# Miniprotein binders against Pentatricopeptide repeat-containing protein At3g56030, mitochondrial: the designs that were tried, part 9

Target 1, 310 residues: Pentatricopeptide repeat-containing protein At3g56030, mitochondrial, of Arabidopsis thaliana (Mouse-ear cress) (q9ly43)
Amino acid sequence: STVNPNPTASPGRRTCVEFDNLIFKAGSSGDFEAVRRLLNSRVVNACFNTTATFKFLTNTDSYSSSLEDLRRILPQTDAGYTRKHSYETLIARLCKLGRIDDALVLINDMAIGEFGLSTCVFHPILNTLTKKNRIEEAWRVVELMRSHAIPVDVTSYNYFLTSHCYDGDVAEASRVLRKMEEEEEGVMSPDTRTYDALVLGACKSGRVEAAMAILRRMEEEGLSVLYATHAHVIGEMVESGYYALSVEFVMAYAGKDKRLDEENLGSLASKLIKRKRFKEAKMVLKEMSVRGLRMGDALREFHEKNVLQS
Below, E stands for the ipSAE of ESMFold2; O stands for the ipSAE of OpenDDE; V2 stands for 0.75 times the mean of E and O plus 0.25 times the DockQ between their complexes.

## First folded at step 2 (miniprotein)

Design cg12 (from c3 with E12R Q15F E16Y D19W R22L K23E D38E Q41W D45Y K48E)
Fold by ESMFold2-Fast, scan of step 2:
Structure cg12 (fold): chain B 310 residues (1-310), chain A 81 residues (1-81)
Amino acid sequence: as target 1 above (310 residues)
Amino acid sequence: GSLEEEVKELYRKAFYLAWELLEIAEELGNEEAIKLAEEAWEYLYKAEEAYENGDLETAKEYLEKAIELAQKALDLVEQSR
């Protein structure tokens, strides 16, 4: 009776999934008093909201009462952590659905109710608007943050940097960096994501040497380069025809992290093979062998037929 | 802010990072990223238990570990896009 059928299951994982399922059923059937009780009891049972908590909301719900029912019950949830995080989770869900105006209404509800607005509430809105290239609206959200005396952090600015850098718009990226410099002294410091965006921008504009310089500065400041940053550099070098430089890059950064090395050299070899740059691809595969790095099936087959037998 | 305020803000950061990554990883089918995101969720749960017991130092350590794991998962997911 007390036997756990899955003894390796995380208590938080299992019960959180169960609560998400119950909330989905309640919300789908319009039982918002059940949703309120489940949100309250979830925290008491050492559980928390997930990306699935409000999945019963969809973009087709624009004419339904579901959001209005949630706006009615959320102020009635237990004060503090439960209520604040329920608002945050719902705002994130609405942003994922592209329902930005609805998310802004909930932020206003949080402000009026004094439910503890923080910078993190605005992150999914800024992320969604900048990814959709709705940049002027994103800056109006920054002004909304300022009107509530909420600090604009480096993560918020990174969304703008990433968007402009993805487009190769170095001028607009520089404008964002100047705005970061205007923030309170000592609070705004570039982080790994800031440099990742700048490397992406350098690559997208064809400025591979600038990208290399930014990576060098990251290392000088003691920051670890993201796996994604390496992938951006490798991809752009290959796309732009900098084959020899791409090989030099992956070899120069090899030896620090075996998993990163496997991904960098493996990804580069695959891209070089697709571009029919077999000489450079063979060099990368030989280095993988020398370093004892694992190859995926396709690379192993190519290596056996074209490197080991040649 | 107090250590308690710092722990609450770290939990919020870890939560946003972990939940976004779990959904994205499941969508993309990246098994390694899903595993790292699930491990991050385990550390979030442990941090919540430590916080409820008044052990703010341990809660902070668990949240820093959750953020580390979630960041690795995010990097892997971004590479496969």
Scores: ipSAE 0.000, ipTM 0.221, lowest interface PAE 17.7, mean pLDDT 76

Design cg21 (from c3 with E12Y K13L E16W D19E K23E I34Y K35L D38W Q41Y E42F D45R K46E)
Fold by ESMFold2-Fast, scan of step 2:
Parts: sequence; C-alpha cells; structure tokens
Structure cg21 (fold): chain B 310 residues (1-310), chain A 81 residues (1-81)
Amino acid sequence: as target 1 above (310 residues)
Amino acid sequence: GSLEEEVKELYYLAQWLAEELREIAEELGNEEAYLLAWEAYFYLREAKEAYENGDLETAKEYLEKAIELAQKALDLVEQSR
C-alpha cells in the first residue's frame, strides 16, 4: 500500500490500513505523541481502529514500557468513541498476546476514568481465558463484570459453552446453559453461536445424529448457520466413519450458497480421498461438476484422471 | 421462586436427555425415535422462549413434554432390541 507521510493532511482520504501502518511505525519507534495524534485523526478521517492498530505491542520483555506509554496517552485522546474504541482495541491486542493482567489494568483505567466501560470490553478476555482452559479465572472475570454492573451477555456465556463443548464436556456445557437461565439482568436467548457450540459438543462426543438434529433445529428457527458449523458436522461425520451420511448431508444443503457449496463439497471430497473412500469422493466430485462448482487443483486433477480411466 | 427452580431443574434434565439422542437414534435405527428426539428439541426451545417471556407455567409444560418425548424415544430403543 502507498502511504502519505502526513496522514492528517488529507482528512477522509486515509484508509484504516494506512493508519495502522503509521501507528505501527510510530509505536515501534517510541513516538507515542504520533500514536496519540493518529488515533485522534481517525474520526476526522472516517476511519476506525482494527485488530492491527496495536501490533507493535508484543509478548517480549520490552513490552511493559510501551504499555505504560499507552496508558499515559490514551486518556489524552479525544473523548467519546475515539478514546473508548482505542481502549477496546488495546485490550483485545493484550488478550491475544496472553497478557491478561495488563488487560485487566486497562479495564480498571476505563472504570476509574469513566471511559465507557461496556460488555464488549470483557469479550476478548473471556475468549482468551476459556480457550486456554483457564475456566476459574474466566468466572472471576464474570464476577468482575457484575461488580461494575456490566451485563453478562449471551456472547460471554458462549465462550464458556464453546470451551466445554470443544472438550466434549457435555455436563459442564449443560451447567453453563442453566447459568444463562439464572441471569438476573435479563433472560438470554440462544443465538447462532450458542447452537454452533452445541453442534460442536455433539460432534466431539461422537453424537453425529444429535448434531444434525440441532442443525435442523437452527434452520427451522430461521437462524443463519455458520460455515464453521457445517465444517464441524462434515469433519466429525468423516472421522466417525459416516461416509454415506456425509455425502447425503452436503447434497441436501447444496443449491443455496455457491461459496458454501464449494467449501462443503470440496472439503468433503478431499477428506474422503485421504481416507481412501474413492466411491463417495467420486460422487461428490461429479455433483460439483454438475453444479458448476469450482474445484481446487488437486481435486480437479483427481476428477479428470478418474474420468479418463473410465 | 419454587416454580422457577422446578423449570431450571427440568431444563437441565431435558438438555441431558437431548445429549443422548444420538445414541438413541443410532441404536434403534428407527425414524420414529429420531422424529421424537427432534420434537423434544422443539419443545426445549419453546420452553426457553416461554421462560424468557416470564411465562414459567408454559415453560414447565413444554419441558415436561420434551422429557416425555425423549423418554418415549428411549422406550422405543429398548423395545426394538
């Protein structure tokens, strides 16, 4: 990408990527006054922070100095959206680096300074802790949310649900669902992510037909099904030896989204070939050809060679 | 209250039973058991919506129906052996 040396000279002409690159350069060189000016200019230039904005922060021994500089300048950014979003973006970056204690310090800074602390600030922390199986610490973060009168939303509970379901711990997944029922600040409705977690849990437990029933229920409810949810079901069907059922599944759901079809049929064909299930693989590839779906190079070569041999 | 405690207990039981639907359908090899399992999921969802609307009596009725359907599916598995 082409970068203007002075991004504030042309309001509305800068991209978020250009601002991220400039902030990376400034932060890497220790120029935190430039970082502050760049963060402030985003609103004027109709831009916003991205996951790349604070990439100059790393998990190294020198990171603590940069964090203290950021803690000094963030309160000096323009009040409202700019300041709130900059804190949110930095907290997400620290969580990705596994720097949970540092993220909690920033949450405390937001609370004391009244910088718009909200539920979404806690999402990266809960996500990171649950993915690292640090479940007790994650529940302590939920209690921290409650101490600040921050509502624990369905997304927050979905992180716990996904973690337990990924481990095949159906009992703990059920306990999480029960805790969602008990939420005093409102009654939660399961969403697409909640059902995705349940499908994942059924798959991890080898309960393929339960996973299919849940997926069918999602569709009956008119919920949007994630590409990831289809991938969970297809992967588990193949791993569990349900080859014919996997073909039936991808065929039944074909014809609605061309890109989903290419991904579903393509990944299934590849998995079937790896397991030497050539009869089922050929059936899937033939359907891809009939529907005009794009094949990757490996699948195309396999399909063409089998047509030639026939 | 007491009714809310009953609803939560029934919801936990219904979820636990739903996790067994895979084994039920596989062992029975019978479409009727699978359809009963699907109906149980339906009533579990309806119970959740009733609870969220503060209608605990309706939530309890739907959860009892979900459990009844799941139990019938289990009974069919045993009979089909």
Scores: ipSAE 0.000, ipTM 0.093, lowest interface PAE 22.1, mean pLDDT 74

Design cg23 (from c3 with I34Y K35L D38W Q41Y E42F D45R K46E E64Y K65L E68W Q71E)
Fold by ESMFold2-Fast, scan of step 2:
Structure cg23 (fold): chain B 310 residues (1-310), chain A 81 residues (1-81)
Amino acid sequence: as target 1 above (310 residues)
Amino acid sequence: GSLEEEVKELYEKAQELADELRKIAEELGNEEAYLLAWEAYFYLREAKEAYENGDLETAKEYLYLAIWLAEKALDLVEQSR
């Protein structure tokens, strides 16, 4: 009914996903007292809320639907971590649904109730607004953060940076970076996500050479390049016809992480084969063989066939 | 300990889901799903670093994020069929 009738798993094996499924069932059936009890009883995974926790809340909800019930029960959840993170998770869900005004109402509820309003509450709303290119509204949210004495962190600025970089708006991206540098007398340092956004922007504007320069700068700063950043660069190089540069890129970054190398060289070889760039593909496959990197079945078959025909 | 074993099990599950998502995304030519698979790999790497630093709770959080993201993306790929 309201809980798993025959719990058999050890407490350490109950996942937040399993708990989210119970909350989904209760919320979908309109049993909000069960939702409240389940949120309170997350003893195994109290700190691991996800946006799936409230996935029963949808865009098809009526004005006076599940949200009003949630606003009633959330203040009644256990104070501290459980209540704070339940609000954070619900705000993230509303943002994902594009229900920005509803998310702002919950932020106000948290502020009035003194339920631990923090920077993390604002991340999903900034992310959603910047992704939808609602930049003026996003900056008003930053002003709201400042009005509550909530620090504007690197993650918050990274949402603006990513949005402007994705649009190829170098001037606005530069303005955001300057604002970051002015915070806390330069204590706020660009992180890996900041550089990832810059690389993405360079790629989207067709400046692949600039993207490579930024990646080299990241390594000089001692920052790790994200797996996603490598995938973005490789994809854009191939899409834009920079085949020779894509080979140079994966070779330059090879030798530090075997799994990353297998994915980078393997993905590039596959994309080059699809584009019928067999000369470059063979160079990549030869390097994979020399380095002892694992090939997927399709690449291994292609490589063997070429060796036999050579 | 049991928490260390839980982290290991979650890591294996997250990697399996991320690998499945990447394979399906490549087969379908779904670039959005492909990028989400790599974001899941980022969380796997962050979880490993947290584990190596002895922060098992942070490692678990990243693994749950990786699992959630991969499962969400797999659902979206199914809807597009």
Scores: ipSAE 0.000, ipTM 0.121, lowest interface PAE 19.8, mean pLDDT 75

Design dg14 (from d4 with K10F D11Y E14W T15E Q17L K18E K25L K28E K88E R95W E99Y R102E)
Fold by ESMFold2-Fast, scan of step 2:
Parts: sequence; structure tokens; C-alpha cells
Structure dg14 (fold): chain B 310 residues (1-310), chain A 106 residues (1-106)
Amino acid sequence: as target 1 above (310 residues)
Amino acid sequence: SPEQVERALFYALWEILELAEELELLSEETGDENLEKAAEELQKARDLIEQALEHVEKGDTEKALELIDKAMDILEEAAEKTGNEDLERAAEELWKAIYQLEEQLS
């Protein structure tokens, strides 16, 4: 076989992409012994499964017994990391396809075979069910976790919070928070993701002042604020017409993280220009220039024409 | 951790690959040049993220951040034009990767 004569052209990651392509070809052709060998070889070559590893598995059931073949070969992969990670990756793929019942069958296989069932195996299922607003089914999965003595973590609750917050359903979000608070102190402490979901809920319900208060609370508790959280606050302030407040917000937060500042001020300037709020936009662009922050092409052109030329 | 960054980048790659495949197929069926261009932009974002993964593996954090920024710009523009929630989620995963990498630098 032809081998790459220049192995330094793609150090390490070419192997992962190459394994994904080989597994796709083998799985698509029904060669599941090749899939098993490739899964084992991948780990030995310091490579790991990706979200694309089982891309050959699709929702076309009339031509494929692929899941049954995978259920046969996965127990035969190398024990430990290889087997556990292969199950985790396949479960994530089935969830992406909306094949929740099939994912639950694999969880049962892991439990019976004692193949390292853990909390992270359930995360893709909870995420998919809550994103599809299948909340009752998601709570049944939480009960399944408890039946296997698997701890329900903050991440699991955050999926429910995020779902309700995206819908602007503050009442249901509050009920989930109450369930988290009923857990033992210190075992179910809200994390940065929990507060991010709450900020999203406040923004989706048009409560900009509440979103600001939540961000201040995060800072007071010493939690890092995610880029996504800032984006939602800025977006909601601009949508609601709080232009002056949005400028004050990004200015007050500036100076802590250069990349966050570039995103915050750049995004705000773009949104303000789009709304023809040129006074505020120019103020943001001047601050970006003073701080030495990088501008995207469109902002740089606008800045040169409308701020530097004035 | 490097593992957390890698997971975020792979989540972004997944969303991009799934949408690029969908847009490419739809472009072939309809002959719509705008869908072809959108798929090409997503392939550029994919290439940038794949390069970023290589640099993360090398411990080359500054270069990885630069590549992720470029990919995020493409995804945010595509998400705004299309209203596609999967692209918005992919951009959010890239933001998480940037945040994790910057925490490692500090």
C-alpha cells in the first residue's frame, strides 16, 4: 500500500481524519470486522474517536442492520478506554440521529457487560431529548440513571435549564433550580453553565436588567463568564434598544480578556451599525482602536472611512 | 484541559460536516449557486478547525486561537444569514474552546 512519504505535513490529526474515512468506508460496505480492527488500531496510534467516526450510521433502516453488527463487534473491542469510548461515541451518534431507543439499548448493553457505564454516557441523550422538548422522556432517563446508581450531575440539570430558558419558561427553569437546591450542599452547586442558561432565559424573556444582575452575581461568586453569555446579553440589549447600556456594559467589562473584548466590542459595533446607531458604533470603534483590539474586515473598512477620516 | 478543547472542536466539526453535507446535496438537487457557496464557506471553516486541532495537539495555543477565530467569523456570518441553529451551536462550541485555551494561557 502507498504510505505518506511526508508524515510531518499533518502531525497527529491526519491519523484521526484518516481513521474516520477508513471506518466510514468499511461501515458503509458492511465490513464490521474491519471497523473493529480500526477502532482498536486507532487508540494504539494515539488517535481517538470523533463525532464523525460512526457517520456511516444513518436513519435509513430498510438497508441497514449496522446497529446489530455494531452491537456484536463492540464487546470484542479492546477492554477499557477503547470499548468505553466506542460505546460513548456511538450513543452520541444515535442521539444525533434521534434514535433514542437504540441509544438506550446500548446503555443496557454497557450495564450488563459492565463496560464502564458512567454519567457522561447519559449526557447526549438528555441533551437531545431536552433540545427536542421531550421533557417527560428526559426525566425518565434521569430515573434510569438513578436505577444504575449513576449520579445526576450539574451538567444533566443544565440541559433541562437550558431547554426551559430557551423557551423563556422562567417558571419551569425555577422549578429545575429548586430541584438542584434540594440536593446536598456542595454536590449540586450551580456552575458557569447554570448561570449562562439563566442569563439566556432572562434575555429570551426580554429582561435585560435581570440578565445584568445575574452576570454581576457570577462575578461576585468568582465564576468566569463565557463568551456565549456575553453575546446573549449584548444581543438582547441591542434588540431591546438599550444602546447606551450596551456600550456601558462592554466598556465596563473591557480590559480583562483581550479576545473576549475583541468579540464583545466587535459584535456590538456591527449590531449598532446595522441599526444605524452611528454615534454609539463610532464610540465602540474608537475604544477598540485605543485598546489595540483587532477588527474584522467590515469594521476596519467602516472605521477607516467614518472614524479615522473624520 | 486539552481534552475539553478537543471535544468542543469536534462538536463544532460535527455540526459543520452535517450541515455542509445537507447543503451540498440540496445544491445538487436544485442547482442553487447560493447553497454551493454556503457549503464552500463551511468547508473553509472545517479546514481551519482541523488545522486548529493539529496545533492544540502540538501545544501551539496561540496559533490554535488564531485559526478558531477565523472559523468562528465564518460560522457567525453563515448563522446570521441563514438563521440556522446548528451553526449557532457550532459557533458556541468554538467560543467554549477559545475560553478554555485562554484559561490555559493564564
Scores: ipSAE 0.000, ipTM 0.202, lowest interface PAE 16.8, mean pLDDT 72

Design dg21 (from d4, 16 letters changed; at its last look DockQ between E and O 0.01; V2 from the best seeds 0.00; counts 0 for: pae E 2.7 > 1.5, placed apart)
Fold by ESMFold2, look of step 3:
Structure dg21 (fold): chain B 310 residues (1-310), chain A 106 residues (1-106)
Amino acid sequence: as target 1 above (310 residues)
Amino acid sequence: SPEEVEYLLKWALERIQELAEELEKLSKETGDENLLEAAEELYLAEWLIYFALREVEKGDTEKALELIDKAMDILEEAAEKTGNEDLKRAAEELRKAIEQLREQLS
């Protein structure tokens, strides 16, 4: 072993960044026994794994990394949360690298070792497959979950709903909702992400009035509406030619959240400029300026040339 | 009473699901885009009824009935636009059942 970090070398408790950096150095140099020790000690120090923990694992020859070495040492980490979270983090990393088959190998490793498979380990796999529109493969992963008696949760179904709704496929989205209803006594209830997916689906299908009705229902129930959902409604209004309505919509929501206002008005202005709706774009940019909202470089340049110069 | 609302909603849900699938299939066979539009409206009505079922599970039958009213508006509009007799009959039957249930509740 060429790297033997000492986690008790204090003074001062190590940070999550420091642990991730030490693991990066150890993994890059091939010192997987140090990786194992660091995975254990970081949890004891209340520094849980991050998206950076396994960044030394890549798809290139330029790094000294090996999935097989990680497969060897992970069973040797402390049982319980430490080992489960290490597997979860590594599976998520493999999904980010596009290595779905390797992620499934780790699922099998956890099953054989009886390390405690749970629903959340499957989430990055389902998310990746559905975002890439590999829907049939994603359903086969759901079948795998069921074969291990792993419950399929609302988050898992939301990945399917979001993918279908992004494509405007309300029929397939409806079929997913039916499967959610069939789950164990119908106790699985939609959450804000479910509603956001359905607003997206209505928007993508060109049904701006339906999208607005669902959004109003969310507001009446006191549910938080995601920034992305606002963006999809604004986008559909512009795509469908509802330019005046789109300006009215963002103005009605303005004044509640400055960060949201910057995203909504900025996004709308950009879309209006792209559609050559310069009259409406100037109105939005003028309002952004009056409210002191930050503009991106392109919008700021357009504003200087077309609003301030009149 | 919550069981009666749940029964009505499940009945409505199954009827709307079947009709939406039939309209979608007919749209594909005929190329009639108006039938596709109606099928999409029915899928949206299905979503509202699905949410109404969740409100019954939370014990809020009043909100559930509000959601089914909105779903019925969509179904009735689709029936009017298409002139489809099966849709019209289903809308009439469901609206009658909703009225009967409201009288039982108050």
Scores: ipSAE 0.380, ipTM 0.757, lowest interface PAE 2.7, mean pLDDT 82
Fold by ESMFold2-Fast, scan of step 2:
Structure dg21 (fold): chain B 310 residues (1-310), chain A 106 residues (1-106)
Amino acid sequence: as target 1 above (310 residues)
Amino acid sequence: SPEEVEYLLKWALERIQELAEELEKLSKETGDENLLEAAEELYLAEWLIYFALREVEKGDTEKALELIDKAMDILEEAAEKTGNEDLKRAAEELRKAIEQLREQLS
């Protein structure tokens, strides 16, 4: 016998993109009752809000009218996941637009209405404030989290670490690490982003030994993003003018993974050539040749003309 | 033991934190760039000890000792560069404690 399922995601159901398009049209035309109905119905079709769901909300609209309309209809959406996720998505959109005060108003709305306020609601606010170097305001948001008995997670602290490490401010980064240690033992464990931020900070401070020690810990943890961390470090050193240090860094880490070495030495040589740092570039290319590492076409051509012809 | 390594790491962390803050403050009062550089080196040494504590929590005391050894190299270099007596004393005491614990774990 045939099974007759009627799943919400069966053929002919609207996609998340289709729901976003319908919500964009409704929101753009001021039909907020249609927005409310669409937010409710997308869950029935096993669809969720995306980064595009509230795209009609911009800094160039009538400023307060669209947001106030959303504040009126969101409490009227279906209780539970639909309402909670709609608030989360709108807060993320406001943060992307730089409208932090408006995002905080929505957090207050969620708290008063008991609409499932959680840690993830605060992430886009902390991310935006720390990226804009509005650190004092970001710490006030952390205090707001604590006032609602919401735990400050490693992701929240990582935003502060990344900001300070990007600035080369190892003192402030260290003070953030001390706060992380004050959290309950076993709850606040470093993750990939913690290691990435600290490696960047060590490099910005010109401390290759510390950066390499941290990278070795990442490798021993089996973290799959070790290559991405190396690429970030090499890029930052070259961009900041630490050419000799970047060569030393890549050479010091070479010899463990041939694929990683080809990528690290290759990308460094390419970046040095683009900056006309030919002395350092030739050193890297010579090392690639000595180690038998594969060169891309552009590097091979440069090597043949400038290194092998000597 | 893991407990003894953890105790040492927490003690080392507290000493390095205190010295880093003192050197940073002194550099601001005197305008001495060497003290500021030393303070920054000590903050980096703190990061290595922070990770060493996490390694102990995972049960890898040998990796924790490798990290503290690298932190000690930074501390000893900063002591030599600045001539600071408190920093030299702290480096000597920490090195001796590390050597004793490493011997117990072997």
Scores: ipSAE 0.439, ipTM 0.787, lowest interface PAE 2.3, mean pLDDT 80
Fold by OpenDDE base, look of step 3:
Structure dg21 (fold): chain B 310 residues (1-310), chain A 106 residues (1-106)
Amino acid sequence: as target 1 above (310 residues)
Amino acid sequence: SPEEVEYLLKWALERIQELAEELEKLSKETGDENLLEAAEELYLAEWLIYFALREVEKGDTEKALELIDKAMDILEEAAEKTGNEDLKRAAEELRKAIEQLREQLS
């Protein structure tokens, strides 16, 4: 019986999982020499660390001891990528555990040891702090980056921007954008996440026209628009009672990506139905049908009952 | 209980992060830009979950649920876009978790 190897299991994934399991076992048993060896072997086998790699480190009584042991062995890993990658992975784990101070300690270890400290090492910290709305602390981390001559990249600023835009704080968002523009190391260009944040901010401020203008600019710059970004606009339009405009919006962007269209139109239809805007909902569903777009079960039922029987 | 809600949201966050990182990794390995885009979507979904947590803390459970729903929509879209079976499974798991959250937040 030829077990058809499920082609989707990339041989690399099995290997990564195996390494993670071995590291987990070693770390859990306190065999940190084994952890060191496995970290080295992993990279040699082209298996990168994952979010599960240091999962054995938890907020338990053994946390401090385990962290100490990790700090001891990480400098002993293979120089270059292996070591740097291990620190990055552990820092991310610490951030997940809410151990930001300890993550900063590891950054200091990297700085002192010259283990390849870079911008990406700070991303998990900035991300975590901004998500927790610890903005002042996040800016202190940015200053720390600067103190180590580490450049602040678009990704770093996007964390701040996203947080402020969600809060509808246009002033702070603008300040972040200005900082991005003032960066000396080349033209810091906004990326997809930057524009998403801006659209989000515009929507949160009830400025749909501004959101649409930002989308247009994004398209002009050749950036792909994320579904999430469309969802911001659709959500705000419906919430603000711009039902006709929401229909026009999804129709205007329809035709480029069938799947995106299915999601946009489907989502809008569902929202319209919830708000008892049946006329507009029927228009959307009719368009979906005409375009041969897939409908969810609930929408299909509604369509059959209310559109096809009318 | 509030504790259960927090637990479920944290679980969802962890799962989304794992998936995003996996997709990003796979994108780098294969050169498939669609996977990278999907990863970006998941990172945005993660933000929405964090925002939902903030809303829960403020006592606005309705807004929290809206954000969670939006996050799920993004996840589902990403799953379909990539055709990644793991992502589809994760989406289903998260859907179940969200249903539990809805029950607790209602």
Scores: ipSAE 0.504, ipTM 0.799, lowest interface PAE 1.0, mean pLDDT 89
ESMFold2 (binder alone), look of step 3: mean pLDDT 77; pTM 0.753

## First folded at step 3 (miniprotein; from b3Lc with E17M R25E)

Design A1 (at its last look DockQ between E and O 0.49; V2 from the best seeds 0.00; counts 0 for: pae E 7.0 > 1.5, pTM O .657 < .8)
Fold by ESMFold2, look of step 3:
Structure A1 (fold): chain B 310 residues (1-310), chain A 90 residues (1-90)
Amino acid sequence: as target 1 above (310 residues)
Amino acid sequence: SDEELKEIADKFEELAMRLWEVLYEMEESGDPELAEQVYQLLEQLFEILRKLLEAAENGASEEEIQKLADEVEKLAEEIEKLAQEIEKRL
């Protein structure tokens, strides 16, 4: 990980890393009363749980005992944020370990204890299942959410949409979209992730014109377009032979985000060079130079030899 | 009042859980500039937590309660902007 290990240090307080190390030592030695106390204490010290908090829980022959002990002590942590966040952190850890059934057991523990379920504890479960293409299981988790009176939110639907659109399964993506639109008034509207999934699906299906229509709709609604979405559209335009349109696309969207411009124009120039579309590539590189955008080494060398010398 | 403070604490909890989701997404990318931005928001989050704990233990004026509500709303805006930026880079 490139996460900064000590970004939350306050003068005279333990760091998040220090708390995680103490919890790791306590959990590894079986001292779960110390784990409970440290989970409470870190909140008093204004310290957020991290991805390392439950690292002592692993997939080994002893892991069932560690989970059983955690299931015993988590209800005994301070009510409110401390307890909810501890469950959220542990559920996410179990999902990273591939232990979805154990994560669902914790959902049930929270429900029985009336600790306050929210969509956030379901998100890592849905994300993991949809990424692994276990779509029917993911829908059963949605049924579980509804059985606890937890409304399905945009983020939850977006996990399904992203999976279906990435596979190019337009029929399934359309069914998910209809479910989103049928939600009661004031509950749900498409967000940036929703539109990005649709654009990706259109691109993967070779429907560049549909992708452009969706992008125009996003602009109408004032939504920003993700870098990944732009990259996929540019790639599909070039793969489909829409070279002039690809140049028009990046020029029309340039000027709003310098990092996005650098990635989009650079990526397009590289793809055009690979396709031997040197006239179009030169136009893009000249525009990058005029706008003061950074070029990678290969693009800079091409620009110097073919644009500045010609 | 106690009810106003509870509403702020509830919104804070939702926000803290959201920021934690953003942290997990950022760790997938490994971008050090984004990491610094996430940790700046974590510092703001814990500053607000400290103020909420102090208000719960020692009481708070109506002005202090309104400032806390404003800080939580402002942080929510910053978290969503950063979440969108992280999505753009994935």
Scores: ipSAE 0.062, ipTM 0.559, lowest interface PAE 7.0, mean pLDDT 77
Fold by OpenDDE base, look of step 3:
Structure A1 (fold): chain B 310 residues (1-310), chain A 90 residues (1-90)
Amino acid sequence: as target 1 above (310 residues)
Amino acid sequence: SDEELKEIADKFEELAMRLWEVLYEMEESGDPELAEQVYQLLEQLFEILRKLLEAAENGASEEEIQKLADEVEKLAEEIEKLAQEIEKRL
């Protein structure tokens, strides 16, 4: 069966991947004028930048020269979305390379040039710093945002909250929540990621009941729950030996999203098998089968041998 | 109207930025198939937006512009649904 090529691509239109490959070749060869033209042409051709766009920029001997050339040509890209998005993409690339200081230089370039500096431009920086536990530096970036009259959003705070909750630092997590509540530019409401962090913190502290209470609050507020949030709870329940409760938990939340159910029940079954809790694992796998949920190969084999042959 | 076009462009920019952030976060751990679907829809959104802008510049009828605007909104809704699905897996 010939996979019908996406019929909506006009036969002459370049894909995002093709643009990324062309930019990679141009950047790797030092043809930054071609990079500039390709960045402009990309948007005109309805192709946005990807995480691969600046993949030619690496921590090698050519890094400094390539960055300088990029800093030269980015201001020369088409004004508006093309330029803004090019800076955002490059900043994200620099964050991935661990070049936070250079990312901050680009932010300063955007500020001076008035290239549409916004909160989202700082997210990769804050995420990278908080994941590396460089918390004080991350707070200095928040102050930098404020100095540029850039609003600090819930997402920004969630990076701090997640970091502290992951470490089990309840005191610092509480301080972040207080800062969110004290934000002057209106009522900063916690979102799904905020609650995910809180559930993570509760789980890391061995407080399963608290985690469950937070989940109930999310439901009452009509917030969607992340897969990660369920995974935290399932993980902690199994780790703490609450096998029956873990089964009850996944069953209680089952039926709303088939993919979520496949992941939750599948993950739980796998964890139960690893803990030699075969009775509970069989119950979960039976439920997966009854609901017509897809099983991974290892779980399927286990199900066939231990549930269907019994 | 120029104002309607600006609103559509602003909505598009916001959505595109949000989706790109989600995709960036998913690069190492996300569902590649879902990510590809988001990319495809985003490309379509850009194409429709481009046509809308071209139509406006060329003096297209208000009806034609409105039709394109409706298509942009519909596609934006589909993209947002996929973005939400992706976020649920993070």
Scores: ipSAE 0.083, ipTM 0.572, lowest interface PAE 3.6, mean pLDDT 84
ESMFold2 (binder alone), look of step 3: mean pLDDT 81; pTM 0.742

